VH-VL binders against o27280. Designs and how they scored, part 421

Target 1, 266 residues: o27280
Amino acid sequence: MDSMNVPEVLEIKRIVEESESVKTFIFSWDFRREVRPGQFVMVWDFRDEKPMSVSLIDPVRSEIGISIRRVGEFTDRVHGLSEGDLLGIRGPYGRGFELMGRDILLVGGGIGMAPLAALADEATARGMRVDALVAARTADELLFLDRLEAAGVNISTCTDDGSCGFKGFAHERLLTLEENHDMAAVCGPEPMMFQVMRILDERDVPAQLSLERYMKCAVGICGQCCLDDTGFRVCAEGPVFWSQELSRVREFGRYRRDPAGRRVPW
Key: E = the ipSAE of ESMFold2; O = the ipSAE of OpenDDE; V2 = 0.75 times the mean of E and O plus 0.25 times the DockQ between their complexes.

## First folded at step 18 (VH-VL)

Design cd6 (framework fv_cemiplimab; at its last fold request DockQ between E and O 0.93; V2 from the best seeds 0.89)
Fold by ESMFold2, look of step 18:
Structure cd6 (fold): chain C 266 residues (1-266), chain A 118 residues (1-118), chain B 107 residues (1-107)
Amino acid sequence: as target 1 above (266 residues)
Amino acid sequence: EVQLLESGGVLVQPGGSLRLSCAASGFTFSDYGMTWVRQAPGKGLEWVSMISGSGEWIYFADSVKGRFTISRDNSKNTLYLQMNSLKGEDTAVYYCTRGDYSYPFDYWGQGTLVTVSS
Amino acid sequence: DIQMTQSPSSLSASVGDSITITCRASRKIGNYLNWYQQKPGKAPNLLIYEASTLQSGVPSRFSGSGSGTDFTLTIRTLQPEDFATYYCQQTLSTPYTFGPGTVVDFR
């Protein structure tokens, strides 16, 4: 779509407080611009622009939702907005998740559950069985549990501090879960995804993982979202990659680059 | 070229505390996660604790959870292990090694002996 | 926790022999297994990672094989410097458990 590169100024229709640090902003959306789970949009607050995953895709109500965690100056400003306030949205961009088979495993850490919540809605609507492992540092940061439960998703939880569910990390909980799925979708902190991918590879479960990198243009021109050695652009060939694609990416799980191009460890 | 030098191992009484250090050189320290592995006298290797390059991702063996903490100072190229509530079972040579969940343990220090005895 | 066992616990061999050491995991671990050598009074050193990949500088007389739950370290044409203790380690998931070790002594 020619208009994907031009921000559309949209009114915030509704705000859902998902946790103390996460809000979902809901907008009217014309679904002639198709949106798939795992794709992202660039959110513009008229000063700065950041990539955000779509967490709600509702063609019946002509709505999308974008879940944003309060982590810095941009997201602080956006969290201060009210219904009726305006944001610029351009996109969607990137390659979304591909559903296959009848049984899907979702593994989400923190805000990484946002695109997986959208995927869960699509998977359940197709009649798939959905298991979700929802991970966070604390119980208060577990996202979308009520929504997933209402959709019929089979939920397992883990928290670093043990305040809800299994005490420990997602890969440690995953080791104790049932091993038979047709596919998996993973989104969260990259060290979590790396360790989860190792277990899924051992189980011979096809996995798709959604990466986050610094983005400027979001359309593949500037090269800011490129992954070392392969040249994969997270905004174009991703953000969702198959695990076999990521096995060729030496930086995955090990480091990322900041806006100045400096190597930053996980 | 890559060198890891542990220090701080001494005799301590049960219930005591001790901090170990590991000085790193010959590589970009912040690029690598680091691990502590211990070996009781005459026994095998036991993985103890692991920390990512940024220091944000930290893992412990069950035998030391709640008693030990791991940290790093990337500006000083130094890894630390704070050991509290020490028990006789903690008597071991403690090695620092370069590696985490994403790298095998390819370089090791020579170790420092911690003895817990009254 | 993933338990690791090794067999034999010790063996005696002569220079020039070929020997094998086995390692078994309590569950499937794919190829996420490393081998280490430790000489008396020294730290361990990495020999093999991902079950079969030789670490840089390790002589070609060392080889690793196996996947799933059963793994083998083979040393062909044993040299005097190869008399040591050998440990396997799984790296599928934390905690990264070591095997109990195999002592290789000179006959």
Scores: ipSAE 0.820, ipTM 0.918, lowest interface PAE 1.1, mean pLDDT 91
Fold by OpenDDE, fold request of step 19:
Structure cd6 (fold): chain C 266 residues (1-266), chain A 118 residues (1-118), chain B 107 residues (1-107)
Amino acid sequence: as target 1 above (266 residues)
Amino acid sequence: EVQLLESGGVLVQPGGSLRLSCAASGFTFSDYGMTWVRQAPGKGLEWVSMISGSGEWIYFADSVKGRFTISRDNSKNTLYLQMNSLKGEDTAVYYCTRGDYSYPFDYWGQGTLVTVSS
Amino acid sequence: DIQMTQSPSSLSASVGDSITITCRASRKIGNYLNWYQQKPGKAPNLLIYEASTLQSGVPSRFSGSGSGTDFTLTIRTLQPEDFATYYCQQTLSTPYTFGPGTVVDFR
């Protein structure tokens, strides 16, 4: 049995209130176990288990952070936890982001900024120029702005209601930005990602996109996170995919499957 | 056979309200985003609004933002367009079409005429 | 917003002719362009999507080409039923915008 697949019970070292609905839980981490931006861990609250992207990777402090949005029963329970409480963490799993070039564009929506924040840290540490388009429905849902700014990231914001930055959607704002980038990383709601991907495709910017699907085993065995037609397993071949890969995925941006395997439209 | 049938188009005064409906059949309604496109008399086509399969993702043209609402009832295979604060410029044939950000508008209804006039 | 233009605004042709309609976008839109046909009093019909892919059921005499900003719709051996108005539409970004249309009428 692979020890990586056994949840390690970790103490919540700190909790950062990112927004009304998002908290970042920080844990001590043994970096002998490598973790990359874009990878996920399975978080176990001793009742249920859910995949969560890593949003902070700090080798200096030997810490990782997991940002969790309050969206259901599991996350509601987790949000009720305090510093010093315990969670089970296993992983990391999945394919993370690959950095290339000198100039990188990050496009994130809502909680999708979580893995991108970690990527931003790595990119800036490598001396890359990082532009980030941060999207949310409202200003109060914009995540990691201070953190990104402190890291030297050039930030553009857009909100559906215009409460901050560009009034409109990420793909619309992106269209108005005339920057050249060597690569792009995208994470957020699939309708956003799909439309952003088109812009990036038109610009011939290599793009990586992180998907979210119902995930059970996280090790490519159960097939619960398989994408239709392709057989791509989000936990194994993803969650980070190249745009060329997703162009083959019919369900991308259109629907997903629930735990029962039923199609749920976006 | 895919069919879309619009209804609700009538004469209304400026400032008035009107709700259009589009009945869909011949396909799994929820699998597709739906779109409203309008055409003023003797003019070209104008994209108005788009709604995703679940109804959670909605888009509007600037010309109708704040005045129009798009919705759908997947249990009834019906698309709606609630039009408030109507203006003369809103006079047009309104088409319901199957398609969204990921699908071309491959099927259209025959349209319903909305006339806004004093 | 992305503005779409078409040329010509109208043209007269005869049955059997080959005609070409052009569409131009105010910015590069890749291959994210659709062509529609509309007959008087009727709803538009999709002809071409993704600039060059023929919609199922559409006669092969219709073809689309182009990428970036310039696109063309070609109708070979014009048939009586082809006299109509043709619209291009960009699908790169919302708001999706249509060209002003090209009227193809009888000579």
Scores: ipSAE 0.946, ipTM 0.971, lowest interface PAE 0.5, mean pLDDT 96
ESMFold2 (binder alone), look of step 18: mean pLDDT 93; pTM 0.947
OpenDDE, look of step 18: ipSAE 0.921; ipTM 0.958
ESMFold2, fold request of step 19: ipSAE 0.808, 0.819, 0.814; ipTM 0.916, 0.920, 0.920
ESMFold2 (binder alone), fold request of step 19: mean pLDDT 93, 93, 93; pTM 0.947, 0.948, 0.948
OpenDDE, fold request of step 19: ipSAE 0.946, 0.945; ipTM 0.971, 0.971

Design cd7 (framework fv_cemiplimab; at its last look DockQ between E and O 0.94; V2 from the best seeds 0.87)
Fold by OpenDDE, look of step 18:
Structure cd7 (fold): chain C 266 residues (1-266), chain A 118 residues (1-118), chain B 107 residues (1-107)
Amino acid sequence: as target 1 above (266 residues)
Amino acid sequence: EVQLLESGGVLVQPGGSLRLSCAASGFTFSDYGMTWVRQAPGKGLEWVSLISGSGEWIYFADSVKGRFTISRDNSKNTLYLQMNSLKGEDTAVYYCTRGDYSYPFDYWGQGTLVTVSS
Amino acid sequence: DIQMTQSPSSLSASVGDSITITCRASRKISNYLNWYQQKPGKAPNLLIYEASTLQSGVPSRFSGSGSGTDFTLTIRTLQPEDFATYYCQQTLSTPYTFGPGTVVDFR
């Protein structure tokens, strides 16, 4: 058995309060095990296991960060943990983002900014110009702004209620930004990503988008995260897909499947 | 066969309220986003609002933001448009249509006339 | 907002004619454009989506073309039932906007 498939019990080194509902848990990491922005890990609290994106990759400090939004029983338990407590981490898994060119656009919504924050760090470290459109329902749900700013990212914000930045949705704000980029990375709710992808397509900007699906094995075996028609496994062929790949995925932006395999609309 | 049937259109005074309904049949209602489009007498088509299948994602035209509310009851296969603070310029035939940000408007109801006049 | 225009605003034709209606967007919208047909007192019907894909059940005499800002709807061998108003619609971004319409009537 590959060692990467066995959860490693790690101590929570630090906890960063990102927002009222989001915390970043930081762990010591052995970078002999490579990890890329856009990849995910399986987090095990010794009762249940959930896939989580890596939001921080720090080779200097030998640390990784996992940002978790409080949305259910599992995340409630995890949010109740303190520094020094233990979690099981296995991975990383999946296909991460690929950086190309000199100028990159990041478009993120809510917790979708987690993998993009990690990507921003890598891009800036490589000397790339990074623009980020950060979207949320309200100002208090905007994530990683200080971190992005510190990294030298040019930030544009939008909120549904207009409490910060552009009043409206990410695709609407993007439409008002006429500058083109060498590539784009997108992560957030699928309705957002779907509409953002159209704008990027119109502009002929190569785009990578990170999908979220119900995931069980994380190793491409169980098929629970298979996308209709294409047979793409989000855990194996994804979670990062090129826009050209997603254009072939009928369900993208339209529905997902629950653990029972039933269609669930967005 | 896909069918959409609007109802609720009546004469109302300015500042009044009205709720429109759209009964859907012939397809899995929850699988599709739904949209309201209106047409003033003798004028063109105007997009008003759309709601995703789950109801979580909602969009409005600026002309109706803050005054109109869109909702749906998937158990009843029914789409709703709650219109408050009605104005004369809201006078139109209101169409229910199947479609959203990801689907073209491929099926339409017959429409229901809303008249706002003193 | 993306503004849509159509040309002509109206045209007269005879049965059997071939006609072309033009739609223009205020900005590039790739192929994110739909065409609708509306007869008096009736609801619109979808004809073409994504600029050139014919909706199921629509006669093959209808065709759409174009990308970017300029689009065309062509009706070959005009039939009596084709006399109506035609609208284009952009689907690139909210708010989804329609063209003002083109009335096709009898010569």
Scores: ipSAE 0.933, ipTM 0.964, lowest interface PAE 0.5, mean pLDDT 96
Fold by ESMFold2, look of step 18:
Structure cd7 (fold): chain C 266 residues (1-266), chain A 118 residues (1-118), chain B 107 residues (1-107)
Amino acid sequence: as target 1 above (266 residues)
Amino acid sequence: EVQLLESGGVLVQPGGSLRLSCAASGFTFSDYGMTWVRQAPGKGLEWVSLISGSGEWIYFADSVKGRFTISRDNSKNTLYLQMNSLKGEDTAVYYCTRGDYSYPFDYWGQGTLVTVSS
Amino acid sequence: DIQMTQSPSSLSASVGDSITITCRASRKISNYLNWYQQKPGKAPNLLIYEASTLQSGVPSRFSGSGSGTDFTLTIRTLQPEDFATYYCQQTLSTPYTFGPGTVVDFR
């Protein structure tokens, strides 16, 4: 196993409060370990270790950012940290997004906007036209709007409760948007991604979707992130898959498996 | 054998409330999303609402948003439809069916008639 | 909302006939279309999903075709139990709209 499999203890350089429930933790990073949008790292708080998507990739400042939503005990402890505190990081792991064409659509739900924000920076730097559909339950949970606007991204929003933008779900809003994209990148709750993928398939838009599954080793050995029937390992063959690859995955959009291997519906 | 049995349909005055139930058997209820479809007398089918297996993902037709809620009790293998602020246009046979955004509606109950009139 | 239309609204046929029912969507829906059969006083029954895939237990005399906006249900060699109302349904996006139905009556 190489040095990527042993956590490197890094100092938190800066903390950005993205919302009341989401913070971005910024670290100095040696880009000899290359990082691409859509890849993830394992974050270790010296008690537990969780996969987190990279949301900022800045080779000029030698920095990466990792956006973390407060959802439980591990993330509560991490949210309690300050600049100068330490975290272990191993990675990056997985297959990131690939850019193609001139016009890209991003569809993100909640914290799923994190890897898409990194992708938006790369796409705009390449001179691509970027449209983003940013979805959340409420206006207060819409992430990265100012950052996306500053990058020149054309933003559409939707919220379940209608507090900002379109009242409804991402796939419903998507039906009313222009159908002129060369590719799409999708990340968010898996039921949202399933319904969005169906619409993108109808439009013949090549789509890449980022899946989330339980992980332990993150390097493809333990089998905990395997997808039913195909044997795809989310940490190795993913987390980003083309929609064509996902069409072979029976469980996508329908269920997942818990750490004990039990089927859990969405 | 998969069975779905609706109950609770009665005559109700406009503005009233009613809860429909659907008892499920013959399959692992929590593994499947569930849907309500209604049919007004002499009319076609209208999709009303669905709920995912976990209960976390819920969708409604525009005609019922804000007035109806859908829920499930996976420990009792039961699907519910809470209907508030009922209108004459809600008069229909209400069918419980197995399926959601990811599965076709492959098994249906017999339906229960809700009549909304003065 | 995606509107669905069906034609004809009704037709008369005899046992042994072959019939075709047409369904149109107000926008392209790929193959995300299902067909249901409903007999009087009974719940609907799934016949076909994804435009052309026959549901388990449905007789092979039923077939579906089409993609995009135009779809057909064909019943070959009608049987007495096939006199019913037939509905199409789009499943591209919520709300999952049904067509208005086609009544197939005995002549």
Scores: ipSAE 0.767, ipTM 0.896, lowest interface PAE 1.4, mean pLDDT 91
ESMFold2 (binder alone), look of step 18: mean pLDDT 93; pTM 0.947

Design cd8 (framework fv_cemiplimab; at its last look DockQ between E and O 0.94; V2 from the best seeds 0.88)
Fold by OpenDDE, look of step 18:
Structure cd8 (fold): chain C 266 residues (1-266), chain A 118 residues (1-118), chain B 107 residues (1-107)
Amino acid sequence: as target 1 above (266 residues)
Amino acid sequence: EVQLLESGGVLVQPGGSLRLSCAASGFTFSDYGMTWVRQAPGKGLEWVSSISGSGEWIYFADSVKGRFTISRDNSKNTLYLQMNSLKGEDTAVYYCTRGDYAYPFDYWGQGTLVTVSS
Amino acid sequence: DIQMTQSPSSLSASVGDSITITCRASRKISNYLNWYQQKPGKAPNLLIYEASTLQSGVPSRFSGSGSGTDFTLTIRTLQPEDFATYYCQQTLSTPYTFGPGTVVDFR
């Protein structure tokens, strides 16, 4: 447990190019250190450190995968790395997804599909029926489709521009799907999650949603990822929350805090 | 006090273009999504478009998709609606209102009349 | 799209009366419904949001109830200034849709 907070220097075994902007980095993992879908790790490139969701958990191959979208200086550096290069990984941290029932619905947007892909693998391994609604702005930004299909997931796609699947947003597509599930897991842009949550709530489908906030310590100490009013720390009580918990979080879907603590609108 | 003031509504010919503006005051403009709602003469209310606080998330009614664009300048506390390829059915009072997917439309301007002649 | 209907389309009442307006959604929308008041030549005003929460500054004689598909706006002790058209709106999903409106006239 004490070693959990010390970055382990790991070699990149493989790099999978998921899209133009997303790569999955594969590492050997000692599964004596348990990791669950929905948990995150802190990735250290020896200059900076960022939280990243685990997108692959493979106990057979003793590997984990971390999917990273290129969005800034840190991720630019990481995307410049090659197989055989080194990264520091500490964790995992946070509360992951819980599986329940027989049928599960996954709703993901963009890089939000990363933790859901890992969850899909676990769910299918347990013999659950998995439906996935995969959303993106364009077809080329849809992630993990082949992987999900190979796992036996029933996939529905939607794109903002209609380049693949339903033309529109995830919440709009979800509304057209009348089937109810025992549980739903949601991850993606917060405006998407907010609207998806309402539909799931209306249908009385238990839902878990994974939030993204600025994280510094990842151990619930610094408070940078604290949600207004509730005091929930995304790194400790989350990042996976039940919809009932998020219903108490006023800032959810409305704004977030930047590193300086200022409100940043979505 | 929250205030919204629309401007730009005039008479235009079919196929023409027009840009509406909404000046906001009395609140932190960037904290709220904004919405345009229109009302044809003697008719009910119709949602047109919404834009999030940052401007990154935009939604349109099908009736205006591809023809209208919504934008905002948070430094000027101003909401915009660029209307292209105007049609007679676009004739309406256009209201600026505070709110979007995350907020009810709790404050409204007095509206600006757009008339598209046939 | 979610269709909204209202009943009645119009009604006449006297000062002091209690009136009820009904709104129905084409599908279940939980409590994601707003009520607006619009006076002639004026912009709409928010009265109730989330089916039953009274907007700040709105008189307590206004109340909203309902969940699922059927909703009700009640105005108790009708006042002269309550002459207006009332609209319901669903906020479950885009496109946001309004009811056709209910005109409230005085006898």
Scores: ipSAE 0.923, ipTM 0.957, lowest interface PAE 0.5, mean pLDDT 96
Fold by ESMFold2, look of step 18:
Structure cd8 (fold): chain C 266 residues (1-266), chain A 118 residues (1-118), chain B 107 residues (1-107)
Amino acid sequence: as target 1 above (266 residues)
Amino acid sequence: EVQLLESGGVLVQPGGSLRLSCAASGFTFSDYGMTWVRQAPGKGLEWVSSISGSGEWIYFADSVKGRFTISRDNSKNTLYLQMNSLKGEDTAVYYCTRGDYAYPFDYWGQGTLVTVSS
Amino acid sequence: DIQMTQSPSSLSASVGDSITITCRASRKISNYLNWYQQKPGKAPNLLIYEASTLQSGVPSRFSGSGSGTDFTLTIRTLQPEDFATYYCQQTLSTPYTFGPGTVVDFR
């Protein structure tokens, strides 16, 4: 690979515990390498490498934040690190969110709120009105509520178990919310995004949705992040897609592929 | 040929419990979400519950939430409905069908009758 | 919950007739609507999904139309095997509610 694809080894400057299972790792960052909400980085722990969403973009302090949920061996190892420890970072990669209009709706499930928190900061800095529907299984898993409130975001919550806010799923709560948005940005579990997309389509709200797929190269060469029947590469044409683009993707909401290429249902 | 075969429908006392099964064949079971739909005698169709292909995404009608549980065993190509705290209003033919939030209900079993009566 | 209604509740028709069944949702549902046929003593069968897309193997005399709140199932040149009950179903959101059904009887 050329020098642009080599991970830069960076020191963990701060660690923020967002929940019992999610930590944000903050690094100093030279913003000559621009970062936009919805783009991702490849995080290398010197043994393995995984894509992670950028959740904090702070040019004033020259910092980025990367939020990581503990879900397996790689993320367990990263969660065991301390401030001062090193990680490799390459990127950013992919197409980020595009802001339009004056009123934006954010719909986030679990860790999917990470890139939307970054987008909320940009939208509020532009003077947009931001509504966020923040979803999780339980109250303890709702992410970034204090940060969103401090930014002036209008927050609605829902939890599967009803421990905070509306008891039920994000798409069910969305049916009861105001319909007056110029655009929406959606990130979370793909079944949630599929069902939310139907409601936004019915409302004629332009929507951008962020997909997750297995990645190896992250630069569009290896084809591991391709979506069936379309040839779209999540690392290149995505991870953020317009709902119009996703309407052509048969696998969206229905299945994904594992590293061996096997179908994995949702 | 896609085939769905329900079993387990019997007469049960109010407050009782019952487990229905649906044996699937002729397709890759784990690729599809599955659904239970019921029909009371002489009445229309009522969606009861859906479960995604992995079993991770589960939805219930309000009338059965907290009383019914849906599950699947993808190694046995079998869908289950556990019905607890049964009421007379649960009396119906219960159909197993292929589909969920992402798919229309395209294949149906012939149903199994559950009767809840003293 | 999104409520679904159907009109008429029942109708009588002769072989060769063209009939129309309507379905109305309590809120806009775009084209997220399916139609099912159920013959006496049998399980339902999917006829149409996404308001107008004919399921594979369904005769072309069946057609669906509509968007938003108002939907129509049309059967042209009614055949003896078409005497059945017809149900619409919305798929915009859970719960996936069915209409109450329309019974089509032989005159």
Scores: ipSAE 0.781, ipTM 0.902, lowest interface PAE 1.3, mean pLDDT 91
ESMFold2 (binder alone), look of step 18: mean pLDDT 93; pTM 0.944

